# VHH binders against EKC/KEOPS complex subunit cgi121 (cgi121), part 13

Target 1, 174 residues: EKC/KEOPS complex subunit cgi121 (cgi121), of Schizosaccharomyces pombe (q9p7j3)
Amino acid sequence: MILPLFPETQVHVFVYENVSNCAAIHEQLISQNPIYDYAFLDAATILYKKQVYSAIIRALEDRRDEQMKTKTIHSEVILSLSPKTEISSAFRQFSMTKKSKNIVVVKIDSKLTEEEEFERLDKLVEGNRVEFSDEELQKLIDFKVLKKNYKLDPSTLENPLASILSSIALRGYS

## First folded at step 11 (VHH)

Design za7 (from zz19 with S56R)
Fold by OpenDDE, fold request of step 12:
Structure za7 (fold): chain B 174 residues (1-174), chain A 121 residues (1-121)
Amino acid sequence: as target 1 above (174 residues)
Amino acid sequence: QWQLVESGGGLVQAGGSLRLSCTASGFTFSSYAMGWYRQTAGNEREWVALITKSGRTDYADSVKGRFTISRDNAKNTVYLQMNSLKPEDTAVYYCTARKYESYGSRITDYWGQGTPVTVSS
């Protein structure tokens, strides 16, 4: 996918369910294996495509403006999902864990087609790819976690997308 | 050979102030974004503040309104003015220099050795 505001940056997003090797992937991330140069998100924390894209855009904007807070663009995406500025909190709340079963994987600056990138990623992830859509994400979400991460209440739950996007966009402005 | 040297850390009472300095050498200071991070034992390093080449600033929520980052390119120095200090601000503070190249696809980071800040209650 090409984002209109960042036409020179190719982005791919993949969703996997029933992943059996999250613990192994996590270990590779800790060791900073370069072949795992992705943002691995816990799908239980993601409800909308626009949530992911908003985080990606924010991360890219931070990079463009030379205001990144984390080490990599992918870690910046994870941070950008959070309504808070604490890096550790963002990772704890949104990043894939050893116990994760369903994940969203983001690739920034891809030089490959979506299918080529998938073939590469599929060698790393042992799970079933599903469509990156609101419908599929809705099946994987943990609303308790979502409510906690974004402090959603009965009022904001009437339009959770707006609340989530607002939280992402206005991080640090409250 | 590049170097970042932090100074100004120490013991201070809650509500007090400190001014940290970080002096750079061995690279073109004005071409780098500068930042401060802090870390406590057993925890991950947290972002505190940054200042871009053009002088734009940003702060972590926990320090916003209390800390001020600034830079003096003539002195190759970045500062962190810390006011209204709290015990929660106790940490080792690290200075960082970051250069963005190739439209940000290539990033170079330099880090200082850190300066300890202890805020007593």
Scores: ipSAE 0.917, ipTM 0.956, lowest interface PAE 0.5, mean pLDDT 95
Fold by OpenDDE, look of step 11:
Structure za7 (fold): chain B 174 residues (1-174), chain A 121 residues (1-121)
Amino acid sequence: as target 1 above (174 residues)
Amino acid sequence: QWQLVESGGGLVQAGGSLRLSCTASGFTFSSYAMGWYRQTAGNEREWVALITKSGRTDYADSVKGRFTISRDNAKNTVYLQMNSLKPEDTAVYYCTARKYESYGSRITDYWGQGTPVTVSS
């Protein structure tokens, strides 16, 4: 897909459930294997599509403004999910771990169609692709983790999306 | 060849101040965003501050209000003024130069060797 504010950048987002090889993927990421040039997110930390898009947009804005804090646009997406500026914290909170079972995968600057990208990614991820939708994300979310990551309380839980988006958008401005 | 050389690190008491410098050579300094990162043993490198080509600055929450990043293009130097230092600020501080091309689609990074900062309680 193309984001309106970033017409030059094609973005794809995929969701996988019951992934059996997260540990293997994680090792490849640690090794900085260029074949794994994606943002691998723990689906347990993602509740909304807009959450992911917001993070992507924030990362792209940071790149546009030459204010990236991380090494890659994909790592910047992970950082952008966090209300905190600490990179390590963001990764601990949102990135796929060896123990993850469900993941959200983001590709930025893709030159491929969504289907082509999926075919490529599907060779790396051993799991079942599900629709990138709020409905599917809701099935995979860990609300305890979500609440912790964004410090949600009973008042903000009434509209968690607003709180999450605010956290992402205003990171570093509070 | 490109080079970034950090200096100014050392031992300081809590509440004290240090000023780090990073001098660049071998590339067009003014074309790069500059930044400071810090790392402790066994941990990942953390972002501390950055300054864009135009002079826009940004800081990690943990250092906001205490640290100030600045640059002198004539001297090919980026600075980090660190005030009100805390033991938690103890780390090796690394200077980085980042060049964005094609709106950031391609990034070139250079790193210094680091300068140690120790803040005693």
Scores: ipSAE 0.735, ipTM 0.885, lowest interface PAE 0.7, mean pLDDT 94
Fold by OpenDDE, last read:
Structure za7 (fold): chain B 174 residues (1-174), chain A 121 residues (1-121)
Amino acid sequence: as target 1 above (174 residues)
Amino acid sequence: QWQLVESGGGLVQAGGSLRLSCTASGFTFSSYAMGWYRQTAGNEREWVALITKSGRTDYADSVKGRFTISRDNAKNTVYLQMNSLKPEDTAVYYCTARKYESYGSRITDYWGQGTPVTVSS
């Protein structure tokens, strides 16, 4: 897909459930295998499509404005999900781990169609692809983790989307 | 051959101040965004501050209001003024130069060898 604010950058997002090889994927990421040039997120930490898009847009803006804090656009997406500026914290809270079961995969600067990109990614991920939708994400979320990551309380939980987006948008402004 | 050389690190008491310098050579300094990171033993390198080519600055939450990053393009040098230092600021501080081109997935960057900062209580 193409984001209106960044028409020159093609973005694809995929959701996988019941992934059996997260540990293997994690090892490839540590070794910086270029075939794994994606942002691998733990689906347990993602509740809304807009949460992912907000992070992507923030990362793209950081790149545009030449103020990225991390080495890659994909790592910047992970950082952009966080309400904090600590890189290690962002990765701990939002990135796929060896124990992850469900994941959200983001590709930025893709040269392929969505289907072509999926065919490539499907060779790397051993799991079931599901629709990238709020409905499917809601089935995969861990609310305990979500509340922890964004410090949600009973008041902010009345409108989780607004709270999450504000946390992402206002990172570094408090 | 490009090079970044940090200086100004040392021992300082809590509440004290320290000014770090990083001098660049071997590349067009004014074409790069500059930044400071810090790292403690056993941990990942953390972002501290950045300054763009145009002079815009940004800071990590932990240092905002206490640290100031600046640059002197004529001297190919970036600075980090650290005030109101705390023991938790103790780390090796690294200077980085980053160049953005053609919207690549990975940015080109250079790193110094680091300068140690120790803040005693």
Scores: ipSAE 0.916, ipTM 0.955, lowest interface PAE 0.5, mean pLDDT 95
Fold by ESMFold2, look of step 11:
Structure za7 (fold): chain B 174 residues (1-174), chain A 121 residues (1-121)
Amino acid sequence: as target 1 above (174 residues)
Amino acid sequence: QWQLVESGGGLVQAGGSLRLSCTASGFTFSSYAMGWYRQTAGNEREWVALITKSGRTDYADSVKGRFTISRDNAKNTVYLQMNSLKPEDTAVYYCTARKYESYGSRITDYWGQGTPVTVSS
């Protein structure tokens, strides 16, 4: 997809369920293998498409404004999901781990169509692709994790979207 | 050859102050965003503060209100004034310079060797 404020920037988002090789992917990310230059998120932490798009937009805005805190735009997406500024905490809370089962994968600055990018990614991920949609994300979320990551109380947990988006937008204001 | 040289680290009691300096050479300092990161043993480097080439600043939650970043382009130097220091501020502090090219799709980072800061109780 192409965002209006970033017309030269092509973005793709993929969702995989029942991923069997997260440990292998994790090792490649630690090794900084350029073939794995994506943001790999734990789907247990993602409830809405807007959550992911808001983090992408914030990462791109920080890049535009020369205020990135992490080394890559993909790691900046991971940080941007967090309500806090701590990089290691954001990665611990939102990034795919060796134990993850379902993942959301983001590619920014893609030179490929969505299907071409999918063909490359599908060689790396051993799992079943599902639609990037609120319906599919809701099947994969862990609400216990969501509540912890965004400090949701019972009243916001029933309709958490505005609270989550506010947390992403207001990071660093307090 | 580019260079970033940090100074001003050392041992200080809790509640005290230190001023870190980082002097740059071998690149056009005014074209770079400057930053400070810190690292404790066994952990990844954490972001502390940044200052853009236009002078806008931003701070990590843990240091906001206590630390101030500034730059002097005439001296090719970035500073970190650290006040009200706490034992958890103990770390090796690294100066960074970052240049954004191609509307940010290419980013170049330079890192100093680090200056140790120890805050005792």
Scores: ipSAE 0.625, ipTM 0.871, lowest interface PAE 1.6, mean pLDDT 91
Fold by ESMFold2, last read:
Structure za7 (fold): chain B 174 residues (1-174), chain A 121 residues (1-121)
Amino acid sequence: as target 1 above (174 residues)
Amino acid sequence: QWQLVESGGGLVQAGGSLRLSCTASGFTFSSYAMGWYRQTAGNEREWVALITKSGRTDYADSVKGRFTISRDNAKNTVYLQMNSLKPEDTAVYYCTARKYESYGSRITDYWGQGTPVTVSS
C-alpha cells in the first residue's frame, strides 16, 4: 500500500501464524542477511492495524527529518512501536524472537506489488499467512504483553487504541 | 580518508560534568547529522543524542535534561555536554556521522573509535 503522507513509499504488511522457523529467521537477522530486510514483529505485541501503521509513519517521519536512531528503516519501525527511546528494550519487547509463534512482517520501500513481495517472503517464512486485519490480529495478541509494553491501566483496557497510538506518536516529547 | 576523533572522556565522580568533543575530517561535515551512542560492557550500542544538519536536537529519555548536543560547523566538531552524571552513564561513547540520500533510501554511517567515560559513585 501507499501512505498518503509518503506517496513515493510503497509499504506491505503480512501476518503469519503458526510459524515454525522463527529461530532460523532470527539467525538471519542477526547476520544482517539482506534477503531478510524486513521488520519482523512478534504478533503477540500487535492488536491493531493502526498500531503498525502508526509505527511505520513515525519511522518514515524520523527518516524524512533525518532523526533515525537505528541502522535501517525496518529497525526504526521496531523502535517506533515503543513508548521509550531505548533501542534494546524496544527490540526485546516487539521484535520477533526465537520463541515467537506468530509474526507481523513489514516491508518499506518495496518496488514490488503485494503479491510479488508475498511470493518472496513466503519462501522465507514457514507458517500460515492470514489477513492483516484487526480481526486476525486480536486472535494472536497476548493482552498481558500488550498491557506491560504500553503500561495500560484498567480504565483503558476496553479501548486501548488511543493510548497506544499516543505512545507511538509522542515518544520523546514527554 | 574520513575520520571522527572523540576526546574529553575520562573518570568523574557522580554529579560531575564532562564535555565530549568529536572532530571530523575527510567529508563535508555540514551535510551530515551527528550523534552520540554509548555501549556498556556486554550490551549493544544505545542511542544517546543527535543533532541534524539544520541544528535540531533529540535525546534519549535517560539523558534528557542532563546532556546537551551541539555542533560547530566552522570547526567540524560536535559536542556532548554531560551534566549531573550518574554511574549508569558509564560507557564507551561513540561519535557518529550520518548522511541521508535518495530520501533516506541510502544512508551513510561513520563511527568513531569511542571514548571511555567512567562515573564513580
Scores: ipSAE 0.690, ipTM 0.883, lowest interface PAE 1.3, mean pLDDT 91
Fold by OpenDDE, fold request of step 12:
Structure za7 (fold): chain B 174 residues (1-174), chain A 121 residues (1-121)
Amino acid sequence: as target 1 above (174 residues)
Amino acid sequence: QWQLVESGGGLVQAGGSLRLSCTASGFTFSSYAMGWYRQTAGNEREWVALITKSGRTDYADSVKGRFTISRDNAKNTVYLQMNSLKPEDTAVYYCTARKYESYGSRITDYWGQGTPVTVSS
């Protein structure tokens, strides 16, 4: 898909459940295998599509403005999910781990169609693709983790989306 | 031939101040964003501050209000003024020049050797 604010950048997002090889994927990421040039997120930490898109947009803005804090656009997406500026914390909170079962995979600057990208990614991920939707994400979320990551309290939980988006957008400003 | 050389690190008491310097050579300094990172043993390198080629600055939450990043293009130098230092600021501080490649490519970072900062209680 194309984001209106970044028409030159094609973005694809995929969701996988019951992934059996997260540990193997993680090792490839550590080794910086270029074939694994994606942002691999733990689906347990993602509640909304807009959460992911907001992080992507922020990362793209940072790149545009030459204000990236991390090494890659995909790592910047992970950082952008966090309300904090610590890179290590962001990765601990939002990135796929060896123990993850469900993941959200983000591709920035794709030269392929969604279908083509999926075919490529499907060779790397051993799991079941599900729709990238709020409905499916809601099935995979761990609310305990979500609450911790964004410090949600009973008041902010009344409108979780607004709170999450605010945290992402206003990181460092509030 | 890109080279960055940090200086100014040392031992300081909590509440004290240090000013780090990073002198660049081998590239057009004014054309690139500069940044400071810090790292402790066994941990990942953390972002501290950045300054764009236009002079816009940004800071990690942990150092906001205490640290100031600045640059002198005439001297090919980026600075980090560190005030109100805390023990948790203890780390090796690294200067970086960040080269933004074309879309789809990785960012290229050039690093200095690092300068150690120790803040005692």
Scores: ipSAE 0.886, ipTM 0.941, lowest interface PAE 0.5, mean pLDDT 95

Design za7 (from zz19 with S56R)
Fold by ESMFold2, fold request of step 12:
Structure za7 (fold): chain B 174 residues (1-174), chain A 121 residues (1-121)
Amino acid sequence: as target 1 above (174 residues)
Amino acid sequence: QWQLVESGGGLVQAGGSLRLSCTASGFTFSSYAMGWYRQTAGNEREWVALITKSGRTDYADSVKGRFTISRDNAKNTVYLQMNSLKPEDTAVYYCTARKYESYGSRITDYWGQGTPVTVSS
């Protein structure tokens, strides 16, 4: 896919359910294996497509402006999901863990078609691909985790999208 | 060979101030974004502040309003003025230099050796 503000940057997003090898993937990420150069997110923390796109856009804006805080654009996506600037808490809250069951996987700067990138990723992830859609994401979310990560109260739980997007967009401006 | 040499760390009382300096050599300082990170024992390094090559600044939530980053390209030096220090600011502070190439798809990242800061209660 092509984001309007970043027309030369190809991005792919995949969703997997029932992933059996998150522990193995996690070990490869710790080892900084370049084959695993993706952002691996816990789907329990992701409710909307716009949540992921907003984090991608924020990470790309920070790269464009030479203001990245983490080592890679993919780790920057993970930070960008957080309402806070603390890197360790962002990873704790949004990254795939060894215990994750469902994941969202982001590739930025892909030189491959979606099908080609999927073929590579499918060799790494033991799970079932589902559509990247609000419908599928809503089946995988943990609302207790979402509420905690974004500090949603009763008034924001009625329409959490705006509060979540504001948290992503306004991080660092308070 | 490139170098980043931090200085100005030490022991300071809570509520006090300290100014860290980081002097660069062996690369074109004005082409790099500069930053400060800090690390407490047993934890990962955390971002503190950055200043771009054009002079734009950004700060971590925990230090905004208390810390100020600045740079002097003529002296190849970046500074971190730390005011209203708290015990939780105790850490080893690392200077970083980062150059973005190929529209950010290639990033060079240099790290100093660190300068310890201890804030007593």
Scores: ipSAE 0.690, ipTM 0.887, lowest interface PAE 1.3, mean pLDDT 91
Fold by ESMFold2, last read:
Structure za7 (fold): chain B 174 residues (1-174), chain A 121 residues (1-121)
Amino acid sequence: as target 1 above (174 residues)
Amino acid sequence: QWQLVESGGGLVQAGGSLRLSCTASGFTFSSYAMGWYRQTAGNEREWVALITKSGRTDYADSVKGRFTISRDNAKNTVYLQMNSLKPEDTAVYYCTARKYESYGSRITDYWGQGTPVTVSS
């Protein structure tokens, strides 16, 4: 997919459920193996497609403006999901862990079609691909985690989209 | 043979101030974004502040309003003025230089050896 604000940047997003090898993937990420150069997110933290796209846009804006804080555009996506600037906190809260069961995987700057990128990714992830949709994400979210990560009070938890998107867009300004 | 040499760290009481300096050589300083990161024992490095090649600045939430980053391109030096210091600011502070090429697909990162800062109660 190509975002209108970044027309030369191809992005793919995949969702997997029932992933059996998150510990192995996590080891490869720590080792900085370039074959694993994706953002691996814990799906328990993601409720909306727009949440992921907003983090991608924020990361791309920071790269465009030469204000990245992390090593890669993919790690910058993970930071960009957070309402806070602390890198370790963002990774703890949003990144896939050894204990994750469902994941969202982002590839930025892909030179492949969605199906070609999927074929590569499917060799790395032992799980069942599901559609990247609000319907599927809603089945995988942990609302307790969502509330904690975005400091949602009970009055906003029923429809938190605007609060979440504002947190992503305004990190560092308020 | 590039170098980044930090200085100005030390021991200071809470509420005090320090100014860190980082002098660069072996690369075109004015073409790099400069930054400061910090690390406590057993933890990952955390971002503190950055200043772009054009002079725009940004700060981590934990230091905004207390720290100021600046650069002097004539002296190849970046500074971090640290005011109202707290014990939580205790860390080794690292100077960084980052250059974006090929629309960000090629990024060069240089890191200094670090300068320790201790803020006592």
Scores: ipSAE 0.653, ipTM 0.870, lowest interface PAE 1.5, mean pLDDT 91
Fold by OpenDDE, last read:
Structure za7 (fold): chain B 174 residues (1-174), chain A 121 residues (1-121)
Amino acid sequence: as target 1 above (174 residues)
Amino acid sequence: QWQLVESGGGLVQAGGSLRLSCTASGFTFSSYAMGWYRQTAGNEREWVALITKSGRTDYADSVKGRFTISRDNAKNTVYLQMNSLKPEDTAVYYCTARKYESYGSRITDYWGQGTPVTVSS
């Protein structure tokens, strides 16, 4: 897809469930294998499409403004998901781990169609692709983790999207 | 060849102040965004502050209100004024220069060797 505010940047987002090789993928990421040039997120920490898009937009804005805090646009997406500025905390809270079962994969600056990108990514991920939708994300979310990551309480849980987006958007503005 | 050299680190008591400097050579300093990171043993390098080419600044939450980043393009130097230091600020501080050329997925950057800061309680 193309983001209106970033017409020159094509973004693709994929969701996989029952992934069996997260540990292997994780090792490739640690070694900074360029073939794995994606943002790999733990689906247990993602509740809404807008959560992902908000993080993507913030990362793109940081790049545009030449104020990225991380080395890659994809790592910046992971950081952008976090209400905190600590990089390690963001990765711990939102990135795919060796024990992850379900993942959300983000590709920024794709030169391929969604179908072509999927074919490439499908060679790396051993799992079942599902639709990138709020409905599917809701099946994969761990609310305990979500509550912890965004410090949600009973009042904010009534409208968690607003709280999440506020946390992402207002990071560093306290 | 490019080089970043940090200085100003040392031992200070809690509540004290330090001013770190990073002097660049071998590249067009004014064309780069500059930043400070810090790292403790066994942990990943953490972002501390950045200053863009135009002079816009940003800070990690843990140092906001206490640290100030600035740059002097005439001297090819970026500074980090650290006030109200805390023991948790103890780390090796690294200077980085970043250039955003291709707007690709990965930016190019340079790093110094780091300067140690120790804050005692």
Scores: ipSAE 0.914, ipTM 0.953, lowest interface PAE 0.5, mean pLDDT 95
Fold by ESMFold2, fold request of step 12:
Structure za7 (fold): chain B 174 residues (1-174), chain A 121 residues (1-121)
Amino acid sequence: as target 1 above (174 residues)
Amino acid sequence: QWQLVESGGGLVQAGGSLRLSCTASGFTFSSYAMGWYRQTAGNEREWVALITKSGRTDYADSVKGRFTISRDNAKNTVYLQMNSLKPEDTAVYYCTARKYESYGSRITDYWGQGTPVTVSS
C-alpha cells in the first residue's frame, strides 16, 4: 500500500495465525539477519488496522524529521506503538516473542508487490496467513494485554480507538 | 577517520548536576542529528535525548525537565546538562551522530565509546 503523506514509500502488512516457529524467527531478529528485516508484532497487542497504520505513519514522520530513536524503520514502528518513550518496554509489550502464536508483520520501503513480498515472507513464517482486517485482528487480540499496554479504563475500553491513536500520536507530550 | 569523544562523566551525589560533552571530528558535524543514549548494567541501551541539525530537541520521559541537550556547531560539540540527578540515572552514556540521506533510506550512525556516570544515594 501507499500512504498519501509518503507516496514513494511502499508498505505491506501481513497477518499470520497459528505460527509455529516464532522462537526461530526471534533468534534471527536478535542476530540482525537482513532477510528478516521486518517489524514482527505480537497480534495479541493489535486490535485495529488503524493502530498499525498510525504507528507506521509516526515512524515515517520521525524518519522524515530525523528524530528516529531506534536503529531501523521497522524497530521504530515497534516503538511508535507505545505510549512511552522507553524502547525496552515498547519491545517487551508489542514485539513478537518466542511464545507468540499470532503475528502482524510490517515491511516498509518494499521494492516488491504485495504478492512478491508475501512469497518471501511465507518462506520465513510457519503459519497461516489471514487478511489484514479489523475482523481478523479482533479474533487474535488479547484484551487484557491491550488494556495493560494502553492503560485503558473500563469506560475507555468501550471505545478504545481514539485513546490508542492519541497515545501513538502524542507520545512524549504527557 | 571519524571520532566521537565523550567527556564529563564521573561520580556525583544525588540531587547534583553534571555536564557531558561529546566532541566530533572527521565528518561534517552540522549535517548530523546528535543524541545521547545510556546503558545500565544488564540492560539494553535506552534513548535519552536528541537534537536535530536544525536545533530541535526531544527527550525521553524519564529525563524530561531535568536534562537539556544542546549543540555548538562551531566547536563540533554536543552537550548534555544533567540536573537533579537520581541514582536511577547511573549508566554509561553514549554520544551518537546520525545522518539521514535518500529520504531516510540511507542512515549513517556513529557511536562514541561511552562515559560512565555514577549517582550515589
Scores: ipSAE 0.659, ipTM 0.878, lowest interface PAE 1.5, mean pLDDT 91
Fold by ESMFold2, last read:
Structure za7 (fold): chain B 174 residues (1-174), chain A 121 residues (1-121)
Amino acid sequence: as target 1 above (174 residues)
Amino acid sequence: QWQLVESGGGLVQAGGSLRLSCTASGFTFSSYAMGWYRQTAGNEREWVALITKSGRTDYADSVKGRFTISRDNAKNTVYLQMNSLKPEDTAVYYCTARKYESYGSRITDYWGQGTPVTVSS
């Protein structure tokens, strides 16, 4: 996927299903182990590739404009998925937890090819990699969670993309 | 060694106003984005407002229209004017300074010790 405003920023996105060690990963994130410097998202909250890329773009725009609200670009991606400016709510709603089963993992500023980054990540995550695609994401989503996180009107639930992307783009503008 | 010193906190009635100040030393103030965060007991800190080195501002949803951040580079000071205060604004307010280097891949982040604000019903 092309990020035209950020051509020198290498980004990789991976999806894992049936992850057995989320609790162990969570402990490493709390301890700020630099090997785990990724954004770990709960796949139950992600329906579209564009949802993830829109959050990445928003986080990178805020970094470019010196308006980040969180400590790292990866935590900023988690905030950027949220329709609200409240950091604690964004993490509660979108971040991987110890109970998560399926995850989306984002690496920004990678110095590695996608395959090299995957090989490192695969040492950390005990689960099955699936393609980062709308088809695979749709199998892992929890629509009740999606509706709640983005306050989706019943009329938009069959095709909620525009509403979700507007929420990401317009946070803080309303 | 760098310093960020907050002042101006205190007790105020709902509907009232306070102005917080944060004076910086030990770094080039004009090269830093400045910000305010707040924390209630038992909770994580939350972002309130920021002002970039070029003067652009942004505000959390909960304070937009009531709070105004500003900076005076000559005095190395950032301000938070808080109007129409509500009991929900009760928190310890922290001043922050942040510098972005290498197009943001390297970030330096400084935090003050905090100034308490209590808004009574």
Scores: ipSAE 0.659, ipTM 0.876, lowest interface PAE 1.4, mean pLDDT 91
Fold by OpenDDE, last read:
Structure za7 (fold): chain B 174 residues (1-174), chain A 121 residues (1-121)
Amino acid sequence: as target 1 above (174 residues)
Amino acid sequence: QWQLVESGGGLVQAGGSLRLSCTASGFTFSSYAMGWYRQTAGNEREWVALITKSGRTDYADSVKGRFTISRDNAKNTVYLQMNSLKPEDTAVYYCTARKYESYGSRITDYWGQGTPVTVSS
């Protein structure tokens, strides 16, 4: 997928459920294994495709403006999901953990087609790929976690997407 | 050959001020975005502030309104003015230089050795 405002950057997003090796993947990420150069998100924290895209766009904007706060574009995506500027908090709230079962995987700057990228990623992730859609994400979300991460209340829950996107877009402007 | 050397850290009372400096050598300073991070023992390094090549600044929520980052390209130095310091600001502060190339797909980072800041209550 090519984002209109970033035509030079190809992005792929994959969703896996029932992943059995998240702990192993996590160890590889800690060791900074280059073949694991993705953003691994806990699907329990993701409700909408636009949430992911919004974070990707913000990360790409930060890179464009030479204002990245994290080490990599993928870590910047994770930070961009957060309404706060603390890196550790963003990772704690949104990144895949050893205990995760369902994950969203983001690849930025891919040189491969979506299918080719999937074939590569499928060697790393032991789980079932599902469609990247609001319908599938809705099945995997933990609303308790979502409410906590974005401090959603009965008023903001009337339009969760707007609230989430606002939190992402206005980070640092509160 | 490149170096980033921080200075200005030390002990200060809550409500006090410190000014950190970071002097760069061995690379074209003006071509790099500069930043400050801080780290406490056992925790991850946290972003504090950054200043772009053009002089645009950004700050972490926890320091906004209290800290000011600036740069002097003629001196190859980036500064962090820290006012209204709190005990929570206690950490080792690290200077970083970052260069973006190829639409940001290639990033070069340099880090200093850090300067300790202790804010007593």
Scores: ipSAE 0.913, ipTM 0.954, lowest interface PAE 0.5, mean pLDDT 95

